# VH-VL binders against Probable septum site-determining protein MinC (minC): the designs that were tried, part 18

Target 1, 220 residues: Probable septum site-determining protein MinC (minC), of Prochlorococcus marinus subsp. pastoris (q7v2x8)
Amino acid sequence: MKLILRGIANEFIKSFSFKNFEIDQNFFDKLITKEAPAAANLITENEKINSYELAKLKLILEKHFIKLSNIYSNNRETVLSGKSLKINSTFLKIKDLENQLPLDPSYLKKDILHKGTVRSGDRISSNGDLFIIGDVNPGAIISANNNVYVWGKLFGIAFAGKNGNKNASVASLYLNPLQLRICEIVAIGPKEKPKGQHPEIAILEDNKIIIKPYFLNQNL
Short names: E, the ipSAE of ESMFold2; O, the ipSAE of OpenDDE; V2, 0.75 times the mean of E and O plus 0.25 times the DockQ between their complexes.

## First folded at step 14 (VH-VL; framework fv_cosibelimab)

Design q3 (from p3 with light chain H32Y; at its last look DockQ between E and O 0.56; V2 from the best seeds 0.72)
Fold by OpenDDE, look of step 14:
Formats: structure tokens, sequence, C-alpha cells
Structure q3 (fold): chain C 220 residues (1-220), chain A 119 residues (1-119), chain B 112 residues (1-112)
């Protein structure tokens, strides 16, 4: 179950199950406004929610000044539950549920965590962020719709921003890729790389790939 | 100044119903939740239910399900609590209280309404 | 479901410090905020502490709230006790399992 919250100034996506439905009060604190309620859409996949459960969710949301505006589900009983509560509820096939997400498609991302060396010939692709704990050897190809993080040495080919996310990046503890690609922009790494090892990040700036030292928490 | 002003004391017979009002002022009525809490003589506080005026949604404690009805009139900024099938055990002071959204606490209380149920 | 347990009564002399405990029977005390209400005889409750340790305007800084996760309890502390502090005090929290507001049994504070 995915709950998409849209506030006046912010958007939140929360994934949870009714089986473990505990609402963190802190989560909603940022969405509370005195002037207007936020709106929430519920997207459920292969989940049966009865009217009682849904009523509780609705109440909790409303207690935080959030209106449950729409329910999209591939479960007919869930849709019926929603209708019984006079919530706009729509039955959709699984393939169509994702298309009803009004927010940043980032919630559709599937992050991958890979532990170990990515060897020559290996290919790893993520529909979200890709996290590699290990080296990416020459001949390996890693890609992600969003960001690529290599907690090791990157010697292979890395492709970030597969879906056109210009904010996508490639970061590594040692960044010496054979080839970098961010969106449609391609860069070839220099053959000569300094021996000094420090984290670097490749980003798009002015439609060019630039590499800079990667400092964590610079803005904290 | 925020104020919750409740209706006056009531004396009721067993089996009858009572409806207590709570008029809110000094703030935007629909921007807060109203709860009802009662207190029997010499006893503690007991939550009965709540109304979210903006949404018109009411929720009740299980103990009072089917016997209590909480409503709100935005035009008059007034919340109501109706308790039916009154029993002697329902003799109590009934309070309305304001709850900020997302807070789960009561920041302002009405003065209370004594409801006496006696034969 | 959980209950909040308070001592039935506490007493202390003026000028002293008194602490009233509120223990949650199940679940984490930190899961939802704890509030404290003061009720003087013949009066409606008033909020003295909300969100564990916040004071409403008009409430003296003598009143403070705290949470102890190790004992799964909340505490109301009143320093520099005054005669006007004599009242019943109720802790309150929220049960997300049944969407119920839970009050403690109340503590009668007597100022000696």
Amino acid sequence: as target 1 above (220 residues)
Amino acid sequence: EVQLVQSGAEVKKPGSSVKVSCKASGYTFSSYIISWVRQAPGQGLEWMGEIIPYFGTAYYAQKFQGRVTITADESTSTAYMELSSLRSEDTAVYYCAREPYGSYYFDYWGQGTLVTVSS
Amino acid sequence: NFMLTQPHSVSESPGKTVTISCTRSSGSIASYYVQWYQQRPGSAPTTVIYRDNQRPSGVPDRFSGSIDSSSNSASLTISGLKTEDEADYYCQSYDSSNLDYVFGGGTKLTVL
C-alpha cells in the first residue's frame, strides 16, 4: 500500500501495510496546515482492505487535516470499501496503477543494493538507485534510472539517469570509469588517473558531465 | 480569546436522551477537532468521541458506540453530543475540548455540563 | 490497548518539588505524546503540559514534563510547589490500535 500525500509545500510518499499500520505522528507533522487540508491518494496493489480498516486510515488522515481523496486498487473489495466510505475509488489493473501516481515518478523506483565485485561481463540495472558495495571492474556495466553509487572502485561503465533525470549522478570512492553516461550525455574517463583515492561524484552541469570531490553532508 | 461554552446542566430520566452543545469562539471552527470527555462524580476523565468539523467525520469510543452521536454545525461553530438510553451511570460532567490537528491533545476545554440521570 | 497508571495521591509541602508518574502498560511511551491536565476542585481541566514537555502560555515554568523510555513512563514535575497547585492531575495519550484517547486514573496532589 502506498499513500501519496500532497501538501501545500511538500509531497510525501509513504509505503506501509495495514498489518503493521502504525502512523508516526512525526510523519504528518510536516503536512499539517492551519489553512487547508492536504490531499492523499491511496494506491494498493494486491491488498484487501475492508471498510473498517479504511475508515480508520481515513480518520487518522483527517485527524492530521489530510483528505483521502482517491483510492486506486486492483483489489475489488478494497475499491468497494472505498466506495462505501464515499471515497472516490477506482479499480485498476496492476499495470495501470502506476500511471495514476500524480507525484514524482521517483516513488516507482526500485533501488538495488549489490554487495560484491561486479565483474567483467556483468550487468546490473536498477529502475531506481543503484548501490554497489564493491568494485566495478572493467567490462562491467551498471545502470540506474536515478543515481549510481559505487562504494568501491569504478572501472567499468556507469549509466545514471536512464529515464532522463538530469539530476542523476554517479558517485564512487574511486571514480575511474571507462565510460560515464548521465542521461544522454556521455563522457570518457581519462586513461591517466591520479593515484590518490578520494570520493568523487559525476553530475550534469550545463549539459556536461563534471566530476568533483564528493563531500557528504555539506549542507548540514 | 479561544472559548468553548457549553449548554447548561441537565436532569434526565433513565432511558431518555440528552444533547449537550459546545459553542466555540475565538478561532476558526473547522481548523480544529472537538472531543467530548466526561467525568463521573469522584472519577477520572473518560473520552467519549470526537468530531472533525471540516470533514464531518465522527468517531466514538467503543463503550459508547451506538449510544452517542457527535455532530458539528459550522455555521454556528457549535458541536453537539447526544447520549441516548441514559442510565444512572451516565451521571457526569461532560466536557468538550478542542484538539489541534495532528496533536492528539486538548488545548482548551469547555466549562463542563452536568448531566444528572435520576428516577 | 494500553492503560496509563498514576499514583492515586501525592503530597508535599510548599516550596518543594513533586513528581507525578504516568506509566504505560503496553507499547512504547514514546510512540505518542503524553499530555498533562490540571483539574482544580469544581473546575474544568486545563492543559499544563502537552507533547511530553511543552508548556502552554500562562503555565508557569515550575511545571515540566519528561519521558522515561526505560520505565515506559511520563512524569510531571512541579517545582516550588504552591498552594494553588493543589489539584487532580491527569496524564493522557493516544492508542493508535483502537484510535482511543487514554487518560490516566488521575493523581490528587495535596499541598501540605
Scores: ipSAE 0.821, ipTM 0.950, lowest interface PAE 0.5, mean pLDDT 89
Fold by ESMFold2, look of step 14:
Structure q3 (fold): chain C 220 residues (1-220), chain A 119 residues (1-119), chain B 112 residues (1-112)
Amino acid sequence: as target 1 above (220 residues)
Amino acid sequence: EVQLVQSGAEVKKPGSSVKVSCKASGYTFSSYIISWVRQAPGQGLEWMGEIIPYFGTAYYAQKFQGRVTITADESTSTAYMELSSLRSEDTAVYYCAREPYGSYYFDYWGQGTLVTVSS
Amino acid sequence: NFMLTQPHSVSESPGKTVTISCTRSSGSIASYYVQWYQQRPGSAPTTVIYRDNQRPSGVPDRFSGSIDSSSNSASLTISGLKTEDEADYYCQSYDSSNLDYVFGGGTKLTVL
């Protein structure tokens, strides 16, 4: 089980992983907020939890000035137990449970600048923007939470906006990918090779990936 | 200064109910937990249950489940403990006590309320 | 359910040192902090030690608390005994399995 705590302004405070309801006194130490209780979301995978166990957890959290606000589980009995206690409880598949976890708050968004060719079988993943100075060969996979920029030829697979950023883009000097993905939308690269000598950018418009020329501002 | 002032002594017959009040002052009432602890004459301390006024949650020791009701009124900063179906063994001094969140101990106690149950 | 066992009574002369034990019957004494309350006749309890070994302001530094994991016990030590220390003393902890508070049976301290 995983408990995600957020503060009065919905800011992430801490997460806990635990198995049993054996919680000693210091488990939540130094967590008391001044204005309102912290909010806790319980995320549990493949665990059947009865209403008695959830009620005990709820009381322990309240004794620490924490409100059990949501339960997310792929176990229907656990969701039913939460609903019986008047706790907002949602059934989610395993993949969707992972999406309820925050990014590690100690890990700041980090852009990556990669110099050199990304070769077949290589995978590069950025939690921010990804900048490649070089080519991305067929069989390579590059991804970013935000934008992907390839200062070179893009032949492989590029995935922008992997954290759900629909405003993310993929840009390249020669945009000929095997596959593009922006957020949850996937497109296969065009069969025709680019014949122009200009950079191109792929963006989401109306739930479709659209490729446009990527021209600089020409008013200088 | 923090104070917990309880209602006065009661003399009750077996089978009746008693409701003891505990008025808090000197702090923000909803920022603390209130417990009820009793002490029979010549005996030790026995926890009965608690109220967490902010959440409105009450929890009772198993021995008293079904006979005790603990409530709080935030507008008057007052906690109440009601014990029903009284019997002679319920003769005791009843205390309210304040508990800081996350602490699991009592930092301030009321003066106590003697409840005597006799036929 | 665990219980906390204290000696029924202890006595010692003024100026001397006394130690009151509090032994946990099952589970670890270190699972939750141990508190000590002093109760004079006719009065409500007052805290003399909290969080195993912390002293509230106004409590003399001759009161101290300790934990011994090997004997699964807590101890209240009072040095330089004074007549005013004559009281009942209760240890207390928390039972997270049953979500209730556990008090020791109490120890009557007599200063002769």
Scores: ipSAE 0.721, ipTM 0.909, lowest interface PAE 0.7, mean pLDDT 86
ESMFold2 (binder alone), look of step 14: mean pLDDT 94; pTM 0.947

## First folded at step 15 (VH-VL; framework fv_cosibelimab)

Design r1 (from p3 with light chain S96L; at its last look DockQ between E and O 0.31; V2 from the best seeds 0.69)
Fold by ESMFold2, look of step 15:
Structure r1 (fold): chain C 220 residues (1-220), chain A 119 residues (1-119), chain B 112 residues (1-112)
Amino acid sequence: as target 1 above (220 residues)
Amino acid sequence: EVQLVQSGAEVKKPGSSVKVSCKASGYTFSSYIISWVRQAPGQGLEWMGEIIPYFGTAYYAQKFQGRVTITADESTSTAYMELSSLRSEDTAVYYCAREPYGSYYFDYWGQGTLVTVSS
Amino acid sequence: NFMLTQPHSVSESPGKTVTISCTRSSGSIASHYVQWYQQRPGSAPTTVIYRDNQRPSGVPDRFSGSIDSSSNSASLTISGLKTEDEADYYCQSYDLSNLDYVFGGGTKLTVL
């Protein structure tokens, strides 16, 4: 399960289990203020937690001047346990639980280098740049938080800048996608095939996707 | 100057109850946790329970569950410990102690209150 | 839960060094910080060490604390002993499983 702390300064994630719950005093001490307690939301997935366990967590958080404000779970017994302690407790399906989680700031961004064809039905998602050495077939979906580079033919769907990076780009040796997406902007590929074969790059300009030839002498 | 001033000594009969007060001064009462610790004559320290005045939450050591009640009155900056169904082995000095949030140690102690349980 | 075991008494001469041990019966001594309290006769306890090895303001630097994982124990060391150090000393930790404070049985320090 995950504890999301919504304090004055920062939003944090702490993962734990009740069997090995250790107190990181330096972590919690930075959240203590004299004005009001920090708030915590407990998010659990597929876990049955009884009211005694929740009461113990509530006490420990209060000993650190943290209020357990909300419980979100896809387990109805866990929600009932929270309600029995007068904690605002909400049943959510797994999909909606994932939407409650912020991006974990402690992981490293990780570029992906993929060698080979991305086949129909495959999905590859990068938390950084995505590099494909090969083709991306129709029915494949590739995405990245930053740039997408296809050293081959791009026929499927490509999504760059999925974290909101408007400077992200999609480049390919043969740019013929079913759909391009950069940040929030979507462009449907033309029905007509590219007339030449040369590298192209798609970028955002004035909130529109623009496709240009991709040469080293180009200013971007 | 932080002070915890406790109520005076008491003599009680078995089966009765006692309520000890702990008046805090020199700091913001709700910014700290108050624990109660007792010490039988010639013996060591024994934690009884705590109150977190800001939240109104009390928690008791298992040994005292059902016999101890710890409360706080923020308007008077006073914590109370009530121990019921007294027995002769409850004869002890009872201390209140202040605990900073997140610290799990006691930085200031009251002077102690002797409670004597005898027939 | 666990117990903290201390020697019942120790003695040493003024100017010398004494070490008081505090051994945890189950689980690691490093699972939670260890505190040390001094209690002079007729007085309430006072903190001399918290968080294993930290001294509150006003506590002389001749008081030190340490942890020995191999023996699963904490130690309070008092160097340059003075007659004013004669007191009972208690170690304390926290039992997260039972949400309570665990004190050692106490050690009577006599300065001869």
Scores: ipSAE 0.757, ipTM 0.930, lowest interface PAE 0.5, mean pLDDT 85
Fold by OpenDDE, look of step 15:
Structure r1 (fold): chain C 220 residues (1-220), chain A 119 residues (1-119), chain B 112 residues (1-112)
Amino acid sequence: as target 1 above (220 residues)
Amino acid sequence: EVQLVQSGAEVKKPGSSVKVSCKASGYTFSSYIISWVRQAPGQGLEWMGEIIPYFGTAYYAQKFQGRVTITADESTSTAYMELSSLRSEDTAVYYCAREPYGSYYFDYWGQGTLVTVSS
Amino acid sequence: NFMLTQPHSVSESPGKTVTISCTRSSGSIASHYVQWYQQRPGSAPTTVIYRDNQRPSGVPDRFSGSIDSSSNSASLTISGLKTEDEADYYCQSYDLSNLDYVFGGGTKLTVL
């Protein structure tokens, strides 16, 4: 189950996954945003949600100044539940859910500039380049069709070249990701990295992810 | 200054209904949630329900479902609580309280409205 | 569903420190923020602590809140007790199971 939060102007705020309506303080914290009021799209895969559960979610979202705007699900009962609550609900086959995600128009933006910390459980995906001004904490997942730039510390999972662009890269002021992925190639970062902050870039070379220092052009 | 001003005391007979108002001022009415909490004489606080003015959504404690109606009028920045089928046990001071979104606590309270139910 | 249990009353002399406990009957006390409200006789409640340990503007730093997961309880501590602190104090949390606000039974604090 995924929630995609967006602002009034349909600006992407963040997305996160949750299971079995595990609503706790952590869930509430994830709903907190500087953008208010906001809207949310619910995407469910192979999850049956009854009207009561959905109503509960709706209320919780509203208590966070978030409108539940759309429900997308491959479960017919979930869709019916949504409709019973007068929420725009759409049935999609799992294949279509996977292929059409993200369904939020905000994800159709080719390039994304995100300002702020990406926290655990959060996901940001760009159909172009992704530039983040801030840290990407452990448990966060960021992805882009092309390049990922983190103007901060990258501790989460970064995926560049999700459309198969082998020239895609991941760069950060401090690169210590839990996992890097460029196209189909995956690398796991070491558990321990020196404390020194140094800009680095991860690229594909010979079908391997290599990490090297990112230096400015000396001829500037 | 944030203020919640409630309507005056009420004396009602059993079986009747009472509607208490809570006029908000000093802030954007639709940017906060309003809850109703009552307190019987010598007793503790009891949450009754809430209204989210921006969405027009009300939610009630199970104990009061079917008997309480909470509404909000944005044009007048006023929340209302109507309690029907009054009983002697409903004798209490009724408070409206403001809740910031996502906070789940009450930061401002009305002065309270005494509702006395007696035959 | 859970309940919050408070002592019925506590008493202490001016200048001393008093602690009021609020014990959750089920679920973790840390699962949701706990708030504390002060209610003086004949007055409406006022917030003295929110989100376990945060003080609203205007509330003296003599008031502090804490959470003890081992005892599954929240505590309101008032240091340098003053006569004006004599009031009823209520803890409050939120029950995600039924989406209800839960109050403790209240504690009457008497300043001797």
Scores: ipSAE 0.884, ipTM 0.960, lowest interface PAE 0.4, mean pLDDT 92
ESMFold2 (binder alone), look of step 15: mean pLDDT 94; pTM 0.950

Design r2 (from p3 with light chain S96V; at its last look DockQ between E and O 0.28; V2 from the best seeds 0.69)
Fold by OpenDDE, look of step 15:
Structure r2 (fold): chain C 220 residues (1-220), chain A 119 residues (1-119), chain B 112 residues (1-112)
Amino acid sequence: as target 1 above (220 residues)
Amino acid sequence: EVQLVQSGAEVKKPGSSVKVSCKASGYTFSSYIISWVRQAPGQGLEWMGEIIPYFGTAYYAQKFQGRVTITADESTSTAYMELSSLRSEDTAVYYCAREPYGSYYFDYWGQGTLVTVSS
Amino acid sequence: NFMLTQPHSVSESPGKTVTISCTRSSGSIASHYVQWYQQRPGSAPTTVIYRDNQRPSGVPDRFSGSIDSSSNSASLTISGLKTEDEADYYCQSYDVSNLDYVFGGGTKLTVL
């Protein structure tokens, strides 16, 4: 299951995944946002959720000043459960949930500019380019169909070229990711990296991820 | 200054109902949750239920479901707790308490309302 | 469902340190924050500790909270005990399974 949190202006705040309605303090902490009140969309895949469970989630969200606005699921019973609670609920096929139909306005944006730190447990995904002004902390996951740019330190997981664009790249002012993925190729970053800050870019070359210094175009 | 001011003491007969009010001031009413907690004489604290004024959502402890109704009036910044079918065991001091969103604790308490149920 | 168990009473002399325990019957004590409330005779409860170890404004630093996962318990520690500390103390947590606030049975602290 995935929760997508949005502000009152319908702007994307953050998203995170959770399983089996495991609600604990960590889950509560993930719900904390500076932008309150907020709204949430629930995306479920191959999960049967009854009305009681949804009601519980709804209440928990509300206790965090978050309105459960939409439910998207490929499980009909889940959708019915949502409807019984007067929550806007939509049945979608798996392919539509993941790849075809954006379920949140944030997914409709081809390019995303995110300002702020991406914290552990947070996920940001773009159907185009993703530009982050801020740090991406360990435990955070950022992804884009095309390029990922981090105007800060990248310590989390970055996935570029999620639609198979082999020209996709990951660039950051300080590139020290836990994991890099470009298309189907995965690279794990070293545990220790020099403290010197230098912009770097990761690209695919010969079906391998290579990292090189990122230099501005000299023709500018 | 944050204040929760509750209505005065009540004496009720068994089978009747009581409605206690809790007027909030010193903060934005809809930006917090209000819970009701009671305490029987010489006993501990017992959570009864809560209202989330912003959403209008109330939730009750299982023990009181069907017998308690918690409401909120944003225009007057007042929360209400109505308990029906009163029994002698319902004799207690009833407290309203403020809960910050996402905190699950009570940071401010009303002064309490004594409800005595006697024949 | 879980219960929080506290000792019925504790006593200590002024200036000394006292600790009140709050043991969770099931689930991890660390799963949800524990709060502590002070209730003086004839008064409403007041918050003295929230989120395991945080003090509200106005609460003296003599009050501290801690969590012990090994014993699955929370503790309220009051150092430099004063006569004004004589009160009932309640621990509180949240049961996500029932969406219920759970209080301990309370501990009467007597300052000798």
Scores: ipSAE 0.888, ipTM 0.961, lowest interface PAE 0.4, mean pLDDT 92
Fold by ESMFold2, look of step 15:
Structure r2 (fold): chain C 220 residues (1-220), chain A 119 residues (1-119), chain B 112 residues (1-112)
Amino acid sequence: as target 1 above (220 residues)
Amino acid sequence: EVQLVQSGAEVKKPGSSVKVSCKASGYTFSSYIISWVRQAPGQGLEWMGEIIPYFGTAYYAQKFQGRVTITADESTSTAYMELSSLRSEDTAVYYCAREPYGSYYFDYWGQGTLVTVSS
Amino acid sequence: NFMLTQPHSVSESPGKTVTISCTRSSGSIASHYVQWYQQRPGSAPTTVIYRDNQRPSGVPDRFSGSIDSSSNSASLTISGLKTEDEADYYCQSYDVSNLDYVFGGGTKLTVL
């Protein structure tokens, strides 16, 4: 699913899943206005969403001074759920849903590339992949909707798959985090330090975080 | 300059209702969220619910569903909390508290209203 | 709902440093910001720390906040203790799953 968030001078697209809905303070802070609420349009394809899930989204958006103004879906149950909350809700076929998206591709690009050490007390959050060229110190918190890649040593907290992506991963050249999260699963880092100087990757398998040897992809 | 001034102490019988007011001043009322938090004698803080006056949206903690109603009147810059079907366990100091949008913390608190439930 | 557990009481001498812990029972302490409130006897609470480690204007810099992911806890540290610091202290976070504000049980700080 996609929210199109319109502030005074900008538009943003945020993809999310209701299962692992998290408050992305950095994302919403870019949009907060004081004079009038920003507007949000929810666009969803082939998804049945009940009124409880929509009401939760509506409340969280309002707590950030954002009005959930429109719902567009090709699922009639989702449209009925929106109407039950008195939200303008429109059934659209798949082709017409595509027409509701912004044409400017810069609104779709959510990856972050950060060069430098992420120090204690810093938080970095990406709505796509997060790439760190440097170390992530203890007390630092990094997160992404998709994958986290650290070209360096990871000692802090890393959270991949914030939007419910169970295929998300955390990789680094020296994977020694204090805590890992992937989707809704949390693991404490190993008590013993990694041996060797090769990259490792953390993934979900059978609702557990598993660490494997990994080589960095050329497409990073 | 920001002030949240609450109505005075009340003594109530079990089974009755109480309505506490919270009058805001020194800021634009609809620019902030108002929560209600209570504290039983010698006990900790317990969140009851909130209202977002700009949108007119109220949301209540599960423990208080069906017994609490939170409202706001922008014309008087006043929030209200009504708790029904009172029990002796509802004896507490009731606070209103202000929350900036997107912040999830309370930056200003009212002085508190003691509600005593006894026969 | 998760719980935030604090020690019931802490005491220390004037001029010393005290740390009050706030441990989250389930899910990560880093899932949402932690706030700290001070409540002096007979008064309403006031904010001393928000967003893990930020001080509101007027709060002395001897108050600091931190997050310890290894123990899944937040901490309020008060250095250079003064008798005026004697109060109850509450941590607070937000439970997005239940749309609920969660307070710790409170810690009574005694300055001997």
Scores: ipSAE 0.763, ipTM 0.934, lowest interface PAE 0.5, mean pLDDT 85
ESMFold2 (binder alone), look of step 15: mean pLDDT 94; pTM 0.950

